VH-VL binders against q96il0. Designs and how they scored, part 45

Target 1, 167 residues: q96il0
Amino acid sequence: APERGAERRDTAPSGVSRFCPPRKSCHDWIGPPDKYSNLRPVHFYIPENESPLEQKLRKLRQETQEWNQQFWANQNLTFSKEKEEFIHSRLKTKGLGLRTESGQKATLNAEEMADFYKEFLSKNFQKHMYYNRDWYKRNFAITFFMGKVALERIWNKLKQKQKKRSN

## First folded at step 17 (VH-VL)

Design X1
Fold by ESMFold2, fold request of step 18:
Order: structure tokens, then sequence, then C-alpha cells
Structure X1 (fold): chain C 167 residues (1-167), chain A 120 residues (1-120), chain B 111 residues (1-111)
């Protein structure tokens, strides 16, 4: 197989930190937290003779990482945006400006902010239900393929030992 | 009910551009990878392009590499194919197709397709 | 692009079994990549019939079965019915092309 077939540089997650492990590393690497999702990406090792099963597992793990980071990045942005809109709306209802006379942002008290948190949770319930379903489905699939890869590697290692000893 | 509806096909001259769209409904679009597959009149199926669920990973058939660009807008449940420098051999019915299960490289739901004809 | 080889047509009477072969190379099926099967009626979109060599998606009749050995995958339709008259395509992945690859297609006729 050509080196291009074993290496998929164009598959690097969008919006993830720009950390790149050394090209000749034989280990998975954990990068710094993503700016928006606050999740740490894993940079996966690609064996020189990657099997079809190993390739499936690697791509599934990479794409699951991208999917998870995108969900939380979007959720964090939505939370921040709706929080500011809620505060702005409540200040307008009170006839108050967005800033105090000292120039600092006007705030809401704890009871008022509790209304925001309750509203946010109820609005996002169905979206989080679908996310949790797909998160479990993805993690089950990953675990299943990890087991299959582990068995494949053990089997290949035993075959290689048998071949070397026969020489 | 899962539905995929392609649009944007038509008759164009060689060297021109066309943009295909695929509207998705009935499933969590942002959770699944998506593909374009084409079928020339009277011919078999040919895979064109893939995009991962987040849009962070893309793949292209050699025949379209550098000319076509796949993209998605998960906020609009929409998949796109920008087709530049069109050639007569790009004439086909273009389907969008959904990835089956996580870890499977099969396609379980397909649209009915949109026809692209490239001719002088 | 590399293609997987299928017979151009097969036929059978209602109630009989037919088998469609799908032959690849050492860079696709022979490398160990999974094979999927699709059914396409005239003027219609393809429908996934068999995934990952032998798995049958929900709603696909159990008279459809798949297998893979060496460079070749097979789709068997047991108890052939009139609605099974369609084109059938296999699909896999090719590591030398870094691409999904389809078979040449097989026209199944119910006599």
Amino acid sequence: as target 1 above (167 residues)
Amino acid sequence: EVQLVESGGGLVQPGRSLRLSCAASGFTFSSYGMNWVRQAPGKGLEWVSYISSSGGSTEYADSVQGRFTISRDNGKNSLYLQMNSLRAEDTALYFCAKDYEFGSWAFDYWGQGTMVTVSS
Amino acid sequence: QSELTQPRSVSGSPGQSVTISCTGTSSNIGAGYDVHWYQQHPGKAPKLLISDNSDRPSGVPDRFSGSKSGNTASLTISGLQAEDEADYYCQSYDSSLDAYVFGTGTDVTVL
C-alpha cells in the first residue's frame, strides 16, 4: 500500500488545536484542550501496515472525537449567547442599561439567573437525549472494534513468533 | 421517516460549475457521515465523495479530486457538492447517501437523485 | 477506478435460489475489507440489503444472505419472489485508491 493510503492528514479534526505528534511516533498522543469544547483531542498512531480493521477503528475514533468536540463547542456557544440575551432582555424589562454608572456590566441576582438555567435545561432536553443516544452507540461500537483489533494483534503476534522460530 | 432530497441538477456546458444540495430529515443529521454517489445513464454506481458528521474529514474519488468540494451545514440539515470544471464524463444522476451504523462503511438511505448533464 | 466484478445477469423461477458473486482484488476484498450489497429497482434509488458481509438491516427479508471468502463475496436470494427482480451492486473499499468501490452490477430476472 502507498504511504498516502496509510496517512490521512486531510482528516485532522477542524477546530481542534494545532498540536501534531512526530511523524514517526508509534504512540497515540493527547493534545491540549480545544479552545471551544474544552476537550483534549487524541492524535492516533497509524501503523505502517494498518489492517482494514485497525483503519476502521482509527477512523471511527477520530470521527467520534470530531463529533463530540463539535457538539460541546456548539453547546457552549449557545449557552453563552442565550445567557447574554437573557440578561439583556431582563435588564430592558427593568428599564436598566447594559452597564452601571461605573461602566461595569449590569448583572442579575442569583434567583433571576436560576430562571435562565432552568429555561436552558428544558429547551435543550431533547437535543441532549439524542446526543446521549448517539454517544452510547458510538462508544459501544468503538469498544467492540477495540476488542476485535486486540484479538487480531494477538493472533498476528503468535503467527509471527511461529514463523520466526521455524527459520 | 428518513428522507434525503437532492436538488440543483441541470444541463450545463463543459468547464462550467454547478452546486448540488441534499436536504435531510427524519434522523439526527449531525451524527452521520454523508456521501455523494453518481450513476451515469445506463451504467453502474460510482462513489464520488464523503464528508464526516462534523465536516472535519472529507474524501474524494480520483476522478473528481480538485474539481469537486463536498460540504455540509448541520444547522440546516443540508449536504452540498460544489462541482467545478465539469466534463462530459460527469454526466450522471447524483445521489446523496447516509452512512449506515457507526463503524460501518455502508450507505443505508439514499435520495432519488438529481440529474446532471454536461454537454455542448 | 477499480471495479468489483459481478455477472451481468442471473435468473431464476419463483421459489428458487440464486447467487450473485462479487470478485475483487488484493487491495479491496482480498485485503479484508467488508462487502455491502444494494438492490436497485428501475428508476429508484439503491437500497442497502446486506452490510458488513452478512448483516441484514432491519426490514430486509431473511431470504437475503451474504458471505465472503478470499477475494469473493456472494449474495444469495433464497425463495426468489417477483419483487426481487432488480439490479444488485456490491460495494467495498480499496486501499490502493483510498476510495469506496462498487461492483459492475447484476440484473436479476424472475422467470
Scores: ipSAE 0.724, ipTM 0.896, lowest interface PAE 1.0, mean pLDDT 86
Fold by ESMFold2, look of step 17:
Structure X1 (fold): chain C 167 residues (1-167), chain A 120 residues (1-120), chain B 111 residues (1-111)
Amino acid sequence: as target 1 above (167 residues)
Amino acid sequence: EVQLVESGGGLVQPGRSLRLSCAASGFTFSSYGMNWVRQAPGKGLEWVSYISSSGGSTEYADSVQGRFTISRDNGKNSLYLQMNSLRAEDTALYFCAKDYEFGSWAFDYWGQGTMVTVSS
Amino acid sequence: QSELTQPRSVSGSPGQSVTISCTGTSSNIGAGYDVHWYQQHPGKAPKLLISDNSDRPSGVPDRFSGSKSGNTASLTISGLQAEDEADYYCQSYDSSLDAYVFGTGTDVTVL
């Protein structure tokens, strides 16, 4: 399984281990973290004279944010649900209750919980692989459109400079 | 292999409702925006509605605004079109269509369509 | 409803080239929105033929090409073959309607 995702710190591509991407894109979201996804939303500005290319970029970024928020919100809820089910199952096997005598939720030690994390990763391996593929596709597209918008704005400034000279 | 299969078409009287479904397979449904496009018998294509991959954004043609509702269930890989207050002009073959690449506003995969006939 | 104008029909002999025009307005093609092209055989669903004015999706033969200038886009079918006999639709986005718009459709006949 590739070690990519929100919980991973390895951002380097396979084969070039000394070099990492300049910025970890899982942390590019700006704003307060969403309580379910733990991702920071970006608030997008609509310029007064938005070009078709600028509109495409804005909508792509908005839809990518929504898609990413939904994926991680769903994964976090599934993770929490399956974690509690795993703990309950293992506590039942040990003959223990769901709560300590103080009324707090009973838990398992780190080695026991490692079995859960391995099982969860294995169950969701294919889903996370498809997510990573589409995440990279989306971010490549966003970068491409950002470049096209930048070129469009440079061209418009050069056209205005040419009009001044011609006047 | 990408596959889109529409269902729920039929003959209905004006003013009634129908709900169309589109079952998707062969791609990560939750990653792509989806559309409904219709074609009246012997006529051209008319875009009807769009829904973003998460379902957070929807758009409608003026001709159906306020009467039709697009929705999706990403857990079931399914797209829906609730059609209320149907009119004779809504008679058409209804296709579901997948957004092409991210940032492209083209539609690369289409179903075979489901026929809706609105007649007295 | 369609905002983009196409010729009703175009014909050519096998091996020849045909060109289909798609004319829009200042709120769609003329505003700079991309144009896409679809091929539809009788009784079949449309197939994406050209995206983003000139790009061919995987599996589309090189004999199909697209271009755009001003308010007009063009689809050219070079080396016309019998299987190219179909209806062709252009599509764009219209900022005035806030909607995707299709062309009126062109029936291509191979003689």
Scores: ipSAE 0.724, ipTM 0.891, lowest interface PAE 1.0, mean pLDDT 85
Fold by OpenDDE, fold request of step 18:
Structure X1 (fold): chain C 167 residues (1-167), chain A 120 residues (1-120), chain B 111 residues (1-111)
Amino acid sequence: as target 1 above (167 residues)
Amino acid sequence: EVQLVESGGGLVQPGRSLRLSCAASGFTFSSYGMNWVRQAPGKGLEWVSYISSSGGSTEYADSVQGRFTISRDNGKNSLYLQMNSLRAEDTALYFCAKDYEFGSWAFDYWGQGTMVTVSS
Amino acid sequence: QSELTQPRSVSGSPGQSVTISCTGTSSNIGAGYDVHWYQQHPGKAPKLLISDNSDRPSGVPDRFSGSKSGNTASLTISGLQAEDEADYYCQSYDSSLDAYVFGTGTDVTVL
């Protein structure tokens, strides 16, 4: 039995955005939209005296960003592939070529494309549900840690003020 | 129920390579970071490596840095550890461990482990 | 040493309370990193008992409690039961190593 070549599912390359913020930047930087995910990556600033809580927050944000980037990169690739296949299939069924007489790429009408979108959304409904659930959990966690970090910073500022008054 | 099942362990000579696998089930594998932790016979636990949920980030203990490679296939719910240039001190039971809740750096589920023995 | 320091063994009678200490350094517990606790029965995988210093995951009995002060974390087992005989490990993160670190482990014996 010929070993059916495992179709290498074209996973989007984990494109680490080559955008490097200036080394002396004390702020988070937003990069251009990623070509696959269309999400703008954030380069998170690392303070010189980063607290454990700040580090946890940063790492959580970074991981969440990577998770989002990968999900949407893959989703967009899948979408593009399936869209193209759909168009080709429909054109073939209609007896139409892939190119118009003018040499332009043949397109389907809005109604036909609406069918594609409905089918695509239906097919990926479960995947999107899981993504949304996880997205909310991650963002709630991030928000929670942001609150904790804010409180920690306030407390540290108060302690510093007290120490300055005592000296 | 969450299950992690390690495989690929065995007896190898120093300098050889081995690849461990961990099959995950019972949870959304692609949502969580994964770890390898090892335990030498009669010894304590030692963290070996981490991989992020997307696989975009990896971390290694100094003891295995440059020799081991962690990877994952989210489509197969599988975690891997490629171990190269194995040493006697790498002899251990190797566990795959799932990250706990987001923002917690704990491990909530562990496999039963796969034994790696490096000996001449 | 890259490991958190635990007592080698702790023993108690059924129904008693025992406490296991986990002592770190300024680069891990003393830096403010959270401590987690695991139980490991002989020949079994570790089980998470306490996360984030004092939080109990679902399914963990209330007789297990965790605390942290300074560079030391503590696991308390109240109402010690025969089934609690196991090895216990603390775990944290070390900024100097940029790695997760485990304690040396404590053997808990029920007398």
Scores: ipSAE 0.879, ipTM 0.959, lowest interface PAE 0.5, mean pLDDT 93
Fold by OpenDDE, fold request of step 18:
Structure X1 (fold): chain C 167 residues (1-167), chain A 120 residues (1-120), chain B 111 residues (1-111)
Amino acid sequence: as target 1 above (167 residues)
Amino acid sequence: EVQLVESGGGLVQPGRSLRLSCAASGFTFSSYGMNWVRQAPGKGLEWVSYISSSGGSTEYADSVQGRFTISRDNGKNSLYLQMNSLRAEDTALYFCAKDYEFGSWAFDYWGQGTMVTVSS
Amino acid sequence: QSELTQPRSVSGSPGQSVTISCTGTSSNIGAGYDVHWYQQHPGKAPKLLISDNSDRPSGVPDRFSGSKSGNTASLTISGLQAEDEADYYCQSYDSSLDAYVFGTGTDVTVL
C-alpha cells in the first residue's frame, strides 16, 4: 500500500517580526508590514508600574494581534496557492502554455479571474464569518478593558491629588 | 453539548516521551484558548500550559518549561501536549480545559482527563 | 509559594452557610487579579462555579457567591446541600510567575 505522503500543510511560519524597537522607547512602536499577512505589527510599550488591568489589556491586544497576523498570513498563502492552481488549470484547458511567446507569465482575462474570486469567496465564506464574529468579540472586549484602564488611571490620579492636599 | 476527550495517557519510564491529545466538540474550537491542567493523585490542580485560539501564543508553567510543548490543530478540533523528559513528579491526571471567554482567564469546560504515570 | 492558600477542610450541616477563603499575595490576588472558583466531585472533572470574583456562569445555583477583598477571595455556599460535598479550588494569575495559579483546595463535608 503506497504510503500516502503526508501533505505538509504549508502553515505560514509564525514570522515573529524581527523588528526590535529602540530600548528607550516610551510608546508603542509600529513595525514594517509582515511579508505574509501584510499587517504592520505593533510592539506594545510596557510601563514600569503596569497594573494588573493594564497587563491584561496588553496581553489581550497582543493575542488579538497574533490572531490577526496568523489568519491573514494563512489566508494570503491559501489565496495565492489556489489562484496559481486555478490559472494553471485554465491555461491547460485552453491548450496554452504557462508562458507567452514573449516569455512573460501567461495570465487569464478579468472575466475568468472574476470566476476564481467568486469561487474562492464562496469556499471560504464560513471561515470569514467566524473571523468576523471573533473579530467583533475581541475588539469589544478590548474596548471594554480600555475603558476600565482609563477609569483606573483617573481614580489613581484623584487619589494622588487628595494625598497632596492632605500633606 | 461541549465535549473534551483526552487520550494518550499511560505508563512510561522516566526520561521517555509521551503525547497527549484532546478532541474537542460542541463549540467553535478555533475561537477559544485551550489549557492543560494536571492533578497528581490525591493532590490539587496545577496549571500546565496555555495556547491561544490561533496557536500563536503559548505559555508554560515553570515545572514543565522546556520539556513540554502545547500545540493545536484547529482543522481537526484537536489539542496536543508533547511531553519530553518525563519525571516521576509529572505523574498526574491531565485535563484539557477550555477558556471561558475572551478576556476571562477562567476555564468553563474540562475533559475527564487522561492518566499519565511515570515510574521506573 | 506558587499556590493560593485555602483551608484544608470546611464542614457544615445541611441548610447552613459555609465560607471558603482563598488567600494570595501581592503578586496575584493582592495585585488585583481576578479570582475564579471550581467545584470538583470525586472522580469527576472540575466545574466552573464563579468567574471574575463574583460572576456566576449559567447553570450555577444562586446559593454560590464569590467576593474579593485585599489579598483574600471568598466563596460562600448558602443553604448547604448534600450534593455540595466536593473539593473546591480557587484560581488566579500570578505576575511573578507569569502563570495561572490554583489554590491548595478545600474539602467541603456535609455533616
Scores: ipSAE 0.711, ipTM 0.883, lowest interface PAE 0.7, mean pLDDT 92

Design X1
Fold by ESMFold2, fold request of step 18:
Structure X1 (fold): chain C 167 residues (1-167), chain A 120 residues (1-120), chain B 111 residues (1-111)
Amino acid sequence: as target 1 above (167 residues)
Amino acid sequence: EVQLVESGGGLVQPGRSLRLSCAASGFTFSSYGMNWVRQAPGKGLEWVSYISSSGGSTEYADSVQGRFTISRDNGKNSLYLQMNSLRAEDTALYFCAKDYEFGSWAFDYWGQGTMVTVSS
Amino acid sequence: QSELTQPRSVSGSPGQSVTISCTGTSSNIGAGYDVHWYQQHPGKAPKLLISDNSDRPSGVPDRFSGSKSGNTASLTISGLQAEDEADYYCQSYDSSLDAYVFGTGTDVTVL
């Protein structure tokens, strides 16, 4: 693979998606699953008169999406890499080659693979705990700002109606 | 304990380049956006650049746009600032700063800074 | 970059209150963007005192309070102590610059 291609895969978890919203859309869109994270990206609409609070919410949602996609893309790559290393290490210990007599990649049985899954979970437990903590913190913040935006929009509509009716 | 340690400052001639580093510890570095903020000797604070937690979004002050590049390596818990085409006006103490809570555009932890002097 | 306007210096006696103003424009504070406050002792890094106009981060004494009205924000230090002698900066976001903006800074002296 070319050097530029490898760099793209490492740094741009949503860069493979072909989805783009229609040019006339005024709504957020949910795209197809990203190849690397397996998560569906949201394509955010930016209103012409975006308030400071709306801007803050949109940027928080965008950055949270990027953060979440990067975590799972990295975990998927780590899983694949460590799985391959585990298989190769266990084959070496058993005195077996990396390929069968037919030339196919050698593999381990289900009980042996269960050892890998247990080791992977144990090794990554702390990282997943911190991810879960920060995922909840981010979603709580998003919900809080969504509420504030909703109240701001209601208040602005009431101010506009009050002005019109006073005339 | 949150710790941010800047390095890579020094004395350079105008037009040259310098790369700053910031080593982070005591928090989940990959979860937070990071900033560079500078302070000229005897002067106030000036925001320089921002990078999102994933590295997918960056922002720059107009004074450095096109000359400076912010980047991060979440595997090394490190933040970087590549400074090209340096000018005398870039002379300052450069801080790295961590975003506060999610959705707040405040900076809660700062390093002690690394000094950059641009002089002929 | 444009700066938010602060008084150059403010002084007060121990136990008294001082208030530092931070005045912006229609593209930053006047547009509705939040204001944050930092304390900087000589030779030290800035410390966050107030976020989002009035929120006190954990560990910040409740004698520090913030408010915002119109295009002006205020930091009030009640019960002034010797350790409060420092420089204070406000910070916001400016939509015309698409940038964070700091105030000019205020030197607080405890008499």
Scores: ipSAE 0.726, ipTM 0.895, lowest interface PAE 1.0, mean pLDDT 87
Fold by OpenDDE, look of step 17:
Structure X1 (fold): chain C 167 residues (1-167), chain A 120 residues (1-120), chain B 111 residues (1-111)
Amino acid sequence: as target 1 above (167 residues)
Amino acid sequence: EVQLVESGGGLVQPGRSLRLSCAASGFTFSSYGMNWVRQAPGKGLEWVSYISSSGGSTEYADSVQGRFTISRDNGKNSLYLQMNSLRAEDTALYFCAKDYEFGSWAFDYWGQGTMVTVSS
Amino acid sequence: QSELTQPRSVSGSPGQSVTISCTGTSSNIGAGYDVHWYQQHPGKAPKLLISDNSDRPSGVPDRFSGSKSGNTASLTISGLQAEDEADYYCQSYDSSLDAYVFGTGTDVTVL
């Protein structure tokens, strides 16, 4: 019985862009687009006097970013693979080679590709629904924490002003 | 219903290695951070390790730093803890625990635990 | 690892109110990190009772309430019932350790 080769599910390497901002930076940095996700990673600045609330917000943003990077890296990989398979299968069915007489990669017409996109979207509909749901939940939480941090900062500033007036 | 099921515990000698597994179901596993928490017999809870939803970030307690490795396979809804250079003080019931809602550093669901005993 | 300090045991009669304290330091509760509370029955996994100092997850009875002031958090169980007999743990984060920290645990007995 031929050992069914365990299809190594090519999980996109968790290649967090190794872009390291300068150590002395006092602001967030945006890196170049990741080669797999095509999303630009953000390196979040850590203040010297980071409050617990600010830390929570930062960690939530970082985790959300990593989550997004991983999702889109996997989706793009899956999309590319399935697209290539679709093109190959369709060309084969048409009796066409993978290359044109001019040596260029044979392509399908827009109508045929539309069928692929429709099928791909249909197949991944549930996955996208879950992603969208979680995306909204994460962003809502982030926004909420941003509001809290803003209020905390205002309050701290007011307290400092009062203390200065009392001295 | 959310379920977490730990496995891989057992009796091991000091200096040996053990790998724990946690099988998750009933929620979108890839959306949440996961933790290992242990409880020595007749003792309290001790946080061991954290891994982010994507697996891109990991954290460890000082007591296990450099010896334990947390990992996950989101395709299999599985969490792992590779434990190397085990010590007698690592003897505990090991729980996998799910992060609560986004922005909360609480754990809302726990497994029943798997027992690790390190003894000569 | 720095633990949050809890009383070893607390007891009360059915229908009474009991309070469990959780005392931290300037690097955890006193720094402003949120406190969470867990209930653990013998031989069972911990259950989340209170999140973020005072929030009750769904399914948790309203007789459980949490508060925080300074470096101390408190869990109050009002209308104590027999099923409330369990170990209770507070949990927070410690910035000096960069780790989650649990309390020493409190055994609640219903007399």
Scores: ipSAE 0.852, ipTM 0.950, lowest interface PAE 0.5, mean pLDDT 92

